# VH-VL binders against Imidazole glycerol phosphate synthase subunit HisH (hisH), part 4

Target 1, 225 residues: Imidazole glycerol phosphate synthase subunit HisH (hisH), of Colwellia psychrerythraea (q47xb5)
Amino acid sequence: MTSAKNVIVDTGCANLSSVKFAVERLGFEVTITDDITIIQQAEKVIFPGVGSAKHAMKNIKAKNLEAALQGLTQPVLGFCLGMQLMTESSTEGKKSSTEGNNDDNTSHIVPCLNLIPTNVEPLKAQGNRLPHMGWNTLTQVSNHPIFKGISEGDYFYFVHSFAAPISEYTIASCEYGSTFSAAIAKDNFIGCQFHPERSSALGSKIIQNFLELDSTELNQELVNL

## First folded at step 18 (VH-VL; from g4 with light chain Y96F)

Design m8
Fold by OpenDDE, fold request of step 21:
Structure m8 (fold): chain C 225 residues (1-225), chain A 122 residues (1-122), chain B 107 residues (1-107)
Amino acid sequence: as target 1 above (225 residues)
Amino acid sequence: EVQLVESGGGLVQPGRSLRLSCAASGFTFDDYAMHWVRQAPGKGLEWVSTISDNSGYIGYADSVKGRFTISRDNAKKSLYLQMNSLRAEDTALYYCAKGPYDWVFETYFDYWGQGTTVTVSS
Amino acid sequence: EIVLTQSPATLSLSPGERATLSCRASQEIYSYLAWYQQKPGQAPRLLIYDASNRATGIPARFSGSGSGTDFTLTISSLEPEDFAVYYCQQYDYWPFTFGQGTRLEIK
């Protein structure tokens, strides 16, 4: 197997085609793979995800990707659930109506990849409809390299019911009933809660910025929110 | 092996109620969104309802809103569809379907039951 | 709602021939499209998800392509068991919707 410059990690819990298309339309080559060696040798790694952290982590473990992902030193960009999986844990709940006597509406903590020392919690929507779905604006944007050409007030596409709170790792924020991290970063790991692949030109810009990112830029002191 | 087995269908008059059940096996039931999809005789497929615990989403087609109620019992690995105020146009084969994730979006139906027939006729 | 229009309504072919089925969306749905096969008297079966990924156990002769509004299901060489009704389904927007189906019949 030959090394790939850019890879999209196939966890089995993502629309890989949409992500691939978003990358390719920018003129970049990308390989979708769950091959650990190829992932490790890639210059850039995109880590998309949808669904529950519980399910995604199960798949990651089943594919024996956990340690590999944790050991990556090249730039990694997580999309939506992918971002969430980069955290220490995600607190997920079961909120559906059940007919059983057992209230299955219990929350559980899902251990994640622990790449960025923060946590994911249920989004405090303050009465707003969940999930947070559709276009929303970034309320704050840091000077992180992935946000070159991105400004406060710019719209991105969100689909989530959970969120990372504001922390020292927040590099962009959004508001939906409460303020949450639209993006987080630590070292070579970057995560976006929004879906760049669904966020039109600005989303494409994020992807492009990432794919063109000089890894040395990540070692510089950046201004976080 | 993933298995979905629907039950509860039958012949009823308009205005009556039925409760459909779907027994799931072969997978971790609470890890996935569950769905009802129906197919009228000789017609195409129509999404009816979705329930996703993780996303907290319950959805209904406009055609059944206010009349149908989707629910689930994760302990029993069962999906339900309470159908009230049934109409002739509700006549269909009702499929229980599994989503690929416990999420409201990006939801296709990776496994289907064989369906249970609901006939509403005067 | 998003309207999916499948074409042709009926496709008559012989075993061994190539089948091309189209699904057009009324608006952009990225790659959030699935294809299903339904044989007479059977439940639908997932063939393709995310526009171009074969579901588990689906033969290589089935392939999906397209993004945005135009999607194609291709069967490279038809087998006798492939004659069925095919549906596309979008899962980008609620309500999720299906195409009206293409009936692939034996010539």
Scores: ipSAE 0.487, ipTM 0.834, lowest interface PAE 1.6, mean pLDDT 92
Fold by ESMFold2, fold request of step 21:
Structure m8 (fold): chain C 225 residues (1-225), chain A 122 residues (1-122), chain B 107 residues (1-107)
Amino acid sequence: as target 1 above (225 residues)
Amino acid sequence: EVQLVESGGGLVQPGRSLRLSCAASGFTFDDYAMHWVRQAPGKGLEWVSTISDNSGYIGYADSVKGRFTISRDNAKKSLYLQMNSLRAEDTALYYCAKGPYDWVFETYFDYWGQGTTVTVSS
Amino acid sequence: EIVLTQSPATLSLSPGERATLSCRASQEIYSYLAWYQQKPGQAPRLLIYDASNRATGIPARFSGSGSGTDFTLTISSLEPEDFAVYYCQQYDYWPFTFGQGTRLEIK
């Protein structure tokens, strides 16, 4: 019987090492695992992800993690795709080819974990290049505890072509042609569209604020944007 | 068994173009990012380009950016490299490579083709 | 661009000996390092990924260690077929880069 205070969920995604190092540099111990019992018993859960929602949900189901993730009651922080997987669905369009016959560009709806009642849609970039890739600022920031010491105008690293629209669950916003949710939250589930593990000192501050949450901070009525 | 078969190499003069192709089999091509890596004669390895599973994320080495275009046709399970404005330093064996993820960063190359030779000479 | 420096450039050893190959990164790459073997006339073959994980089908005599900036490939007891060039590759972010190679010669 092994226990771990802080856990990174092993969904089989590419960026696990950089997330682990980002936590360890702050002086916290963390375990990467797909063991349901260890995840459920952890005090803090980090839910990383990169790539498509379709493949991530397939991996989650193959590992039998879906119900376990949906049942978590401790604080959970999602990074990038991890945030998107917390929503109800993604209209993540699948392009099967940039070469060959008939431009096989189709749109698909991928059911996600349904933890936060919003959806992920193609980012309306309004002539800007996709993906939205690089450093960009937060345009509005709520008083959510993960944003202690974080303000409008602070830079974070983004790499995505899909985003959640502004909703009652938005706790930070960003602009790239249109305004989208840079972060969302409901109850114990918190997600950031940016990559805290690649966002230097301010990204580390987000991770630190999350790992230092006490039980009373998420029991309070939180202010959304 | 994963198989990657490159073709389209040859001898060309500087400033001309070539198009390489890579035929893939033995795995679900649509689930993975794909890559080109090259090796000049007697030299080491150089990453050239990467394309995601749906072509939404594309990267190039600085040495080829603006001249080379990576693309894929998932229906034909094929990867392509259009090489324009070729230079002598582009002379190399060009490998098609597969990574383990649909993601374009934090990724290594678990399967390689045997390569196709491009020679740029007057 | 992240530069990988491999040492030694050439290593001459006999069968049964232990080989130790080094790869040093110019900046932090966490565990995003792979090792490849390339025999004459062949494509590279993945040996180690994520610094220490042996790829499928790779003999147990191959092992990797290290994190951050300093990485090591060890071959515990050389076999004649281990004569090859060995490359390290970082994959933290684009551009992906390779070391210049270590040539392992069997006497």
Scores: ipSAE 0.631, ipTM 0.842, lowest interface PAE 1.8, mean pLDDT 90
Fold by OpenDDE, last read:
Structure m8 (fold): chain C 225 residues (1-225), chain A 122 residues (1-122), chain B 107 residues (1-107)
Amino acid sequence: as target 1 above (225 residues)
Amino acid sequence: EVQLVESGGGLVQPGRSLRLSCAASGFTFDDYAMHWVRQAPGKGLEWVSTISDNSGYIGYADSVKGRFTISRDNAKKSLYLQMNSLRAEDTALYYCAKGPYDWVFETYFDYWGQGTTVTVSS
Amino acid sequence: EIVLTQSPATLSLSPGERATLSCRASQEIYSYLAWYQQKPGQAPRLLIYDASNRATGIPARFSGSGSGTDFTLTISSLEPEDFAVYYCQQYDYWPFTFGQGTRLEIK
């Protein structure tokens, strides 16, 4: 197959159509694929995801994408679960039973792609309803290139019950009962907890910034939160 | 092969209770959100309830809030719907449905059971 | 809640013909739309998810298109077994809602 400039990775755990539409609305061409060669040859890679890390990682492995994703050197932008999968691991909760007092809520650690040395944990909602769903503001925004034209107080759309804590890799933050990483980055890997494809003009701006990103910008010292 | 088998339906008087069950097989049950959808006789489809373990989400249609309770037993690969204070308008075929992920968002119903009939009549 | 309006209410066609079914959302739902087929006495069957993806085992003659508020299910060449009721369903906002259905009947 021919090389594609922009690629959306098909992990089997994402609304690919929505992401594709968001990219195309901006005037960019994009290919959805699980073909390793095409992904590797792409100039930009979008890595969306929804659902559980366990399920997504299972699919990634089944598609033999794990090593390929880990070896990517071009800019990669993860959406929501995609971001989470970039971390070392995700601690997810599972219930064996929801009846009566037999609430066996156990957490398990799901190894992820280990691209960004942080972890995903249950969101400390502090009494707020889970999942965190809807529009919320970025409380802090770094000078990372993907946030060009984005400011603190800007709204983005969130849907998640897990989050990466604030770390040296945080490039934007949000508050929902507690402060968490709205976005993280290391090297060529960038992740957004929010859904740019559902975040109106500002979400589109994030996508545009990414697709127009000069790879050399990622080699520069950036100010993280 | 994915299979969902509902049971527990029947004829009851208004104000009474029923408990529906759905036995799942052919897939890893705890990897997916599960749902109840109902269809009144000769009518369309109506979402009733959703349970997602990973997201922690439990949802109900306004029409059943406070009366119905969705639950699941992953060890038994079973989904349940406790229906209390039943009304005539609850009369429907109740489908157990599987979601594509264990997540609340972006959830369609990729597999359906054949349903169990609930009739509420005085 | 999101209201999905399907049109036409009834579509009468013959085998071999092309069927075009519409589903309109009361507001933007991106691509969070599914199509189902329901035959008499049977449970619904998923046809299309995420507006344009065919579910496993669904024949190629079924296709979904659209985004935002306007969606279309197309059956390129009707087979006898395709005559049924078709529902669209949005999963962008809770509560999840269905269209009222389009009945595809044999002319």
Scores: ipSAE 0.484, ipTM 0.831, lowest interface PAE 1.5, mean pLDDT 92
Fold by ESMFold2, fold request of step 21:
Structure m8 (fold): chain C 225 residues (1-225), chain A 122 residues (1-122), chain B 107 residues (1-107)
Amino acid sequence: as target 1 above (225 residues)
Amino acid sequence: EVQLVESGGGLVQPGRSLRLSCAASGFTFDDYAMHWVRQAPGKGLEWVSTISDNSGYIGYADSVKGRFTISRDNAKKSLYLQMNSLRAEDTALYYCAKGPYDWVFETYFDYWGQGTTVTVSS
Amino acid sequence: EIVLTQSPATLSLSPGERATLSCRASQEIYSYLAWYQQKPGQAPRLLIYDASNRATGIPARFSGSGSGTDFTLTISSLEPEDFAVYYCQQYDYWPFTFGQGTRLEIK
């Protein structure tokens, strides 16, 4: 057996290659894998994702990864959908048709990994066009270690129509009609709604800060937003 | 067995409209992004438009933006392309295509229909 | 917009020979490069995705390589059915773009 120091979880999503190259560009080695043992033995775990929570959770279950991901104790960083999958649930599982079915409202709720006690809901864009697509600023930034060298007003790339609301787990916020969590964290689980792999130098700084974490940085008390 | 069957092509005058349809079968249509790609006679391939599984993400080539509208009806397992203000340069064989993901970026096209011909001529 | 330049425009070879087709991107596209085969009167057929992965059912004589901006499709020993037009496609981000094609024809 060989242990990989840094791992990208292979959930079968589209953006695995861009995440891998973003890590390698910084001079780190990384392995894309769905092997539970290799994931569990890794020092750092990146949990990427794009697309719907429904399909991602279906793939995770088909790969028998759900319990393994829930049991991780090392630092884990989620990108975009990866952050959303760390929450308790998402309301993106609606059926697309010309006629709605109002008899089963719970059919639009997708149970996720339940790692961070919050949920994902439609972004309240307040007349702005959805999806929220493009560069936007962080309106508040906590002292969480992944934000070393990152400030309020810094630009990151977003592409999403669903978001986590502001909560005690919010470590950065962004505004697009309403204020939402640009990043969330609880213990070893950290998630960003933006795409570090598409956010140029500041996105690379997020990835580097994550990969350079040690255990003492996650043990300190953090000031939440 | 994945099948994509395009229809709705024909001969039209410049400035007029056409609506293309693509009937999908052999896969869970609701789980995938869908695409239109065209090929002018004797020419190469040009991406036209992409729509996500729930229609939440939509993109167009600059050459058609503002004139073409992609849509889908997941209950009918059908993809559509409404083409307005047609120009001679829109003359092409139009393919319906499926990728492997429900996402609209970082995606290639693993299944193609046989296409439907649009000819725009005065 | 990312421009893909394919070379050569036409490649004339005999069955059993090795074909090497090039695709160059105008900017970094990582591994987001696919290769398609198109025969006259037919829809394109996916051969290679993510620069080097063979699509389901594609014979082992087809291989892809490269990353970044320079990519290659190799057919190790040409079969009669391989004479066609070959297109590369990038899919990093919209707009998705195709190369202009390489016509592989029998010598």
Scores: ipSAE 0.632, ipTM 0.838, lowest interface PAE 1.8, mean pLDDT 90

Design m8
Fold by OpenDDE, last read:
Structure m8 (fold): chain C 225 residues (1-225), chain A 122 residues (1-122), chain B 107 residues (1-107)
Amino acid sequence: as target 1 above (225 residues)
Amino acid sequence: EVQLVESGGGLVQPGRSLRLSCAASGFTFDDYAMHWVRQAPGKGLEWVSTISDNSGYIGYADSVKGRFTISRDNAKKSLYLQMNSLRAEDTALYYCAKGPYDWVFETYFDYWGQGTTVTVSS
Amino acid sequence: EIVLTQSPATLSLSPGERATLSCRASQEIYSYLAWYQQKPGQAPRLLIYDASNRATGIPARFSGSGSGTDFTLTISSLEPEDFAVYYCQQYDYWPFTFGQGTRLEIK
């Protein structure tokens, strides 16, 4: 089995083509796979996701990827839902609008991969429309290597109704009614709430920084926000 | 097997109301965004409305905004479209469609019903 | 809104021939594009999603390619049942929009 240098994890809950394209246009080779061995042997792992945490976790388990992902020691970058899945849990809400005003706002807590010890919760939008959709700026940016060439005030593309709060693992922040983690990191695991693959040149820069990341850099003392 | 069965279509005069229903089976209904897409006679496809519980998003085409209301009953595995102030241009076959995820974006339609016909005429 | 333009409007071919259908977006939509087949009197059927992924049960003769603004649906060797109307649909931005369709007819 030929080892792939860069891998995109196929969870069945992501636009893999867009992610692949974003990587390839930078001149990097990448393999999309759900093969555990290939994922484990990869130098870099991209972990994208769209949809619900419940659905994604179901697929991850069905593909027997859970333990493998949890055991990865190489750099891993989560996109949007992928980031959320790296946390301990994600609280997701089902708002069904029934004609009968039965706002059955049942929130469900979905256990995730528990790679970064934080949680995802409903975004406190403070009256702003949910989901948070479109371009927004990073309010704070740490010196984490993935943010090389990225500055406060730079725009990235967001699509989410849930977010990780500010914590010791926050390496970038964003404001939408409240301040939330635009990115989090712990050890070899990095997550971006925004979609780098949809964030134009700056998104590409994030991807490039990640793919060029020296694993030794992750072991260095990073300044968190 | 995924099944979507629309009902509630008919002939109505302009200004009147109709309520469309879609009965879903063969999948976990509440795990997916649901949609209405319509097709006027001899014309192409037009997105009408989307409802996603996870994202909390409800969307409408500009042509129906303020007049149509999408809703769902997960317990009954049913999707609805309340159509008020109907116009002649609303005449179409209305399809119920399933999304691949429960999410506001990246939504295509992986399964379709056979549709229910709405005719608005004086 | 994003405008999808399909070409040609009508494509006349014979069974066994290769069909190439185009869908062009008015702006960048990455790979957020789907293809549908609709036969007379039937509901649309998903063929391709995310520009290049075949939906479940779709024959291998169907393939999608492209990214950005230009997309292509290819049928490598036409079967009699493939003669229908084909639509592309973008799901990058609301409102989601369809192309006007390409009618694939028997020559």
Scores: ipSAE 0.479, ipTM 0.829, lowest interface PAE 1.5, mean pLDDT 92
Fold by OpenDDE, last read:
Structure m8 (fold): chain C 225 residues (1-225), chain A 122 residues (1-122), chain B 107 residues (1-107)
Amino acid sequence: as target 1 above (225 residues)
Amino acid sequence: EVQLVESGGGLVQPGRSLRLSCAASGFTFDDYAMHWVRQAPGKGLEWVSTISDNSGYIGYADSVKGRFTISRDNAKKSLYLQMNSLRAEDTALYYCAKGPYDWVFETYFDYWGQGTTVTVSS
Amino acid sequence: EIVLTQSPATLSLSPGERATLSCRASQEIYSYLAWYQQKPGQAPRLLIYDASNRATGIPARFSGSGSGTDFTLTISSLEPEDFAVYYCQQYDYWPFTFGQGTRLEIK
């Protein structure tokens, strides 16, 4: 099997084409695969996701990717749900019925990959419509290498109803009724709640920064928000 | 095997109401967003409504906003469309459709029912 | 809303021939495009999702390509059962919208 420099993990729960296109548009080669060996040998790993954490984790387990992902030592960048899956858990909501005026809403906790010691919770939208969908600005941006050339007030594209709260792992923030982590990082794992592949030139810059990232840079102390 | 069976269609006069139902089987109903898509006679496809529990999203086409209500009963594995103040332009075959995820974003329709016909005429 | 324009409106071909169907979006929709096949008296069937991925059970002769605004559905060698109406659908922006359809008919 041929080793790939850059890999997009195929969890079966992501628009892989959009991510691949975003990477290739920048002039980088990338391989989409669920092959553990290829993923492990990659220089950079992109970890996209769409849908629910429950569904994604089910697919990850079915593909036997869980342990492999947890053991990765090269830089990994999670997109949207991919970021959320990097956390300890995600609390997601379910409705038993939408009939009548009394909706019985239940929530369940989905164990995730536990790569970054934080949790994903329902977004406190404070009356704003959910999901948070569309362009919004980063309110704070750290000096993390992926944010080279990115500034506070820059717009990125969001689609989510759940979010990681502000924590020591937050490297960028956003506000939508409440302040949440637009991005988180720990060690070689980085996650963006927004969709870089949908965030125009600035999103492309994030991807480029990641793909050009020197792994030694991740070992440096970063300024926390 | 995924199966979606629509019912509740019929002939009604303008201004009247109708309730469509969709019975789902062959998959975990509450793990997916559900949709209504309609097709007027001899015409193309038009998205009508979407409901996603996990995302908390309920959406409607502008043409039906304020008149139609999408709902679901996960225990019964059923999707509904309450249609009020029906108009002639609402005449169509109404399809129940399944999304690939329980999420509003990146939603295509991976499975369709055979549809139920709604005719609004004086 | 995003307008999807399909071309040609009608495509007349014979079995064994290659079919190329186009779908153009009024603005950037990345790869959030699906293709459906609808035969007379039947519900639409998903063929392609995310612009280039074949749905489960779809023959290899069907392929999707494109990104951004221009998309193509290709049937490499037409089978008799392939003559139908084909729709593209975008799911990048609400409301989700469909193309007007291309009718693939037997010559």
Scores: ipSAE 0.489, ipTM 0.834, lowest interface PAE 1.6, mean pLDDT 92
Fold by OpenDDE, fold request of step 21:
Structure m8 (fold): chain C 225 residues (1-225), chain A 122 residues (1-122), chain B 107 residues (1-107)
Amino acid sequence: as target 1 above (225 residues)
Amino acid sequence: EVQLVESGGGLVQPGRSLRLSCAASGFTFDDYAMHWVRQAPGKGLEWVSTISDNSGYIGYADSVKGRFTISRDNAKKSLYLQMNSLRAEDTALYYCAKGPYDWVFETYFDYWGQGTTVTVSS
Amino acid sequence: EIVLTQSPATLSLSPGERATLSCRASQEIYSYLAWYQQKPGQAPRLLIYDASNRATGIPARFSGSGSGTDFTLTISSLEPEDFAVYYCQQYDYWPFTFGQGTRLEIK
């Protein structure tokens, strides 16, 4: 395969078709691949994910993508689990439904890609049902270029039981029993907890902003939450 | 190779209970959501229940809610379906099915057992 | 709940012919659609996931397409073993639902 301008990383743990469709309907070309060379040569990289961090990291390692992803210098946008995988670690392992005598109710810390120095923890839903599923609003939005045309109070689609807390890397927040990072960013790495591919016109705007992003804009001083 | 083997089916009268089991092998059981899907004789497929440890989600079809209970024993690599207050309309072949992830959202069924038959008749 | 309507109910074709099966969703489900094959006396087998991805071990003659509300399963050239019932299933909204099935029979 030849060099591609836009790439969706195939980790084996994502609905790649939905992401591809979301990109193409905007008029952009995109290639789905797990080829390291193609990923490295891409101008933009989309990093989607679904499922558990443990499973996804296992696949990433099996595909020998870990070091490649960590070494990317072009803009990278993570979706949902993809965002979570960009962090240092994700705490998973809710086994409350197990009947066996060996009830492994212990949380497992899954090392992730360590691209953004924060962690993913179980969402503090404060009595609300988990997963957080459906449309919810951004409570704060930074001036990060990815959020051009996006405002506080805008709705996006969420599906998650884990979240990154508020940190210096938070560029948007959301409320669901507690405040969590709807999006995080550091250097060329950007992650959104929501699913832009499922977030209608505003989600498309996020994707468009990313695909049209000038890399030099990421080096500018940004106002974070 | 992924293997799912259901058991526990049988003939029962309405109002009775059955407990189905599914023995899993060939994959890391606790890394995946597990499901029950049933098929009435000569009919289509109907989702019954889902359990996902990672997401913390347990789901039931409205038709079985309050009567059926899904559970799992990861140490034994087993999935269960406790069926109480059985009705004639519960008559079906019950399949144990594996999801592609331990997650509630993207849940298709990538592997199926051969099923166990439940017949509810007076 | 999401209603999946498959068409036609029955499709009669001969080996070597192209089969086109439709699955229509009552509302937008993006690409969260799977196709299954079920032969008499057998469990369903996954053919396609995420609307267009062929499952492991599935022959290249099977392909899925579509997004949103309209989906298609195509068998480019039917083999004798392809005559079966085919189901679509959405996994975007709870409860997960199946289409009523299309029976592909030998003409």
Scores: ipSAE 0.454, ipTM 0.824, lowest interface PAE 1.6, mean pLDDT 92
Fold by ESMFold2, fold request of step 21:
Structure m8 (fold): chain C 225 residues (1-225), chain A 122 residues (1-122), chain B 107 residues (1-107)
Amino acid sequence: as target 1 above (225 residues)
Amino acid sequence: EVQLVESGGGLVQPGRSLRLSCAASGFTFDDYAMHWVRQAPGKGLEWVSTISDNSGYIGYADSVKGRFTISRDNAKKSLYLQMNSLRAEDTALYYCAKGPYDWVFETYFDYWGQGTTVTVSS
Amino acid sequence: EIVLTQSPATLSLSPGERATLSCRASQEIYSYLAWYQQKPGQAPRLLIYDASNRATGIPARFSGSGSGTDFTLTISSLEPEDFAVYYCQQYDYWPFTFGQGTRLEIK
């Protein structure tokens, strides 16, 4: 049986190469895989993603990964869409193809992995352009271990039109017209709305902090925003 | 069998407009980002524009920004390029291209149409 | 904008020979590099994606290598149909850019 310490889940998304290189530049070995056994046996799991929740969940189901991802107990870090897929649902689903088809809000909702009890909704940009695209600061940062060496006011790269609202699971916040969760966590599942792989030295610090988590650090009660 | 068929090219004077169309078949059109790429006569390839599956993300080359508008109609499985204020340097064969993802970065072009010719001459 | 420099501009070889084509990026693009073949009067055809992965239906004689800024396309034994123009393309971020091509011609 092949075993890998660090894995990137191959969901078929576009950004796998940049995530892999970001890990390797820090001196860590990492394997991109969709093999359930290799994923389950890894010590650290990176869960990347870009694009729509609908397409990503379809790919996850086609690869038979849904139950395996839901059952992971080791640390898992989601990037961008990967964070959003950890929530219960996303409103990124497309509307009915015909005008006058009066679907309720449920027909535009994409069920996700339901690992963190919150939802993804359209970002309330309050007159700012969507997508939220570019460098922006964290407005609050919790004491979560992935934020060692990270402070309020630090810049990270964002590209998204949907976000998780502030909740008890929020471990960092950002403002773009309204305040949204820059990162969320529950138990072993951690997600960042920003792109650590495109966020220069501070993004690399997030990845390094995650890969260096020991068995006891996630057992601490997290301070939520 | 993925097929992309461009139309709407022609000879036009500088300053005028043309609208290009691309009819897509053989794949689920609304799951993929779509692109326009052009090739001037005897020259290399130039990316023109990209649009995401739901039109939420759109990009343009600097050479066409403000003059060209990409759009799509997922019900008709069609991609469009509205080209305004045409210039002689816009003369090219215009290709419709499909990428492998619904995302607009980190993407290459796995299927291409045969192109439609636009000639801008005074 | 990321500039891709292809070399050589023209490569003259005979069928059965090995071709080596180079593409250099002006900045880090990881493995976000594709290779295309274009024959006269035809659309480009994807050969290699993510620097080293052969596209569906592409013969095994085509291979890609490299990462970061330096990339290579190799054709292990040239067939008559391989004489064409070859382009590299980066797709890290907008604008997507192409090299200006290497023309592989029969000697």
Scores: ipSAE 0.612, ipTM 0.830, lowest interface PAE 1.8, mean pLDDT 90

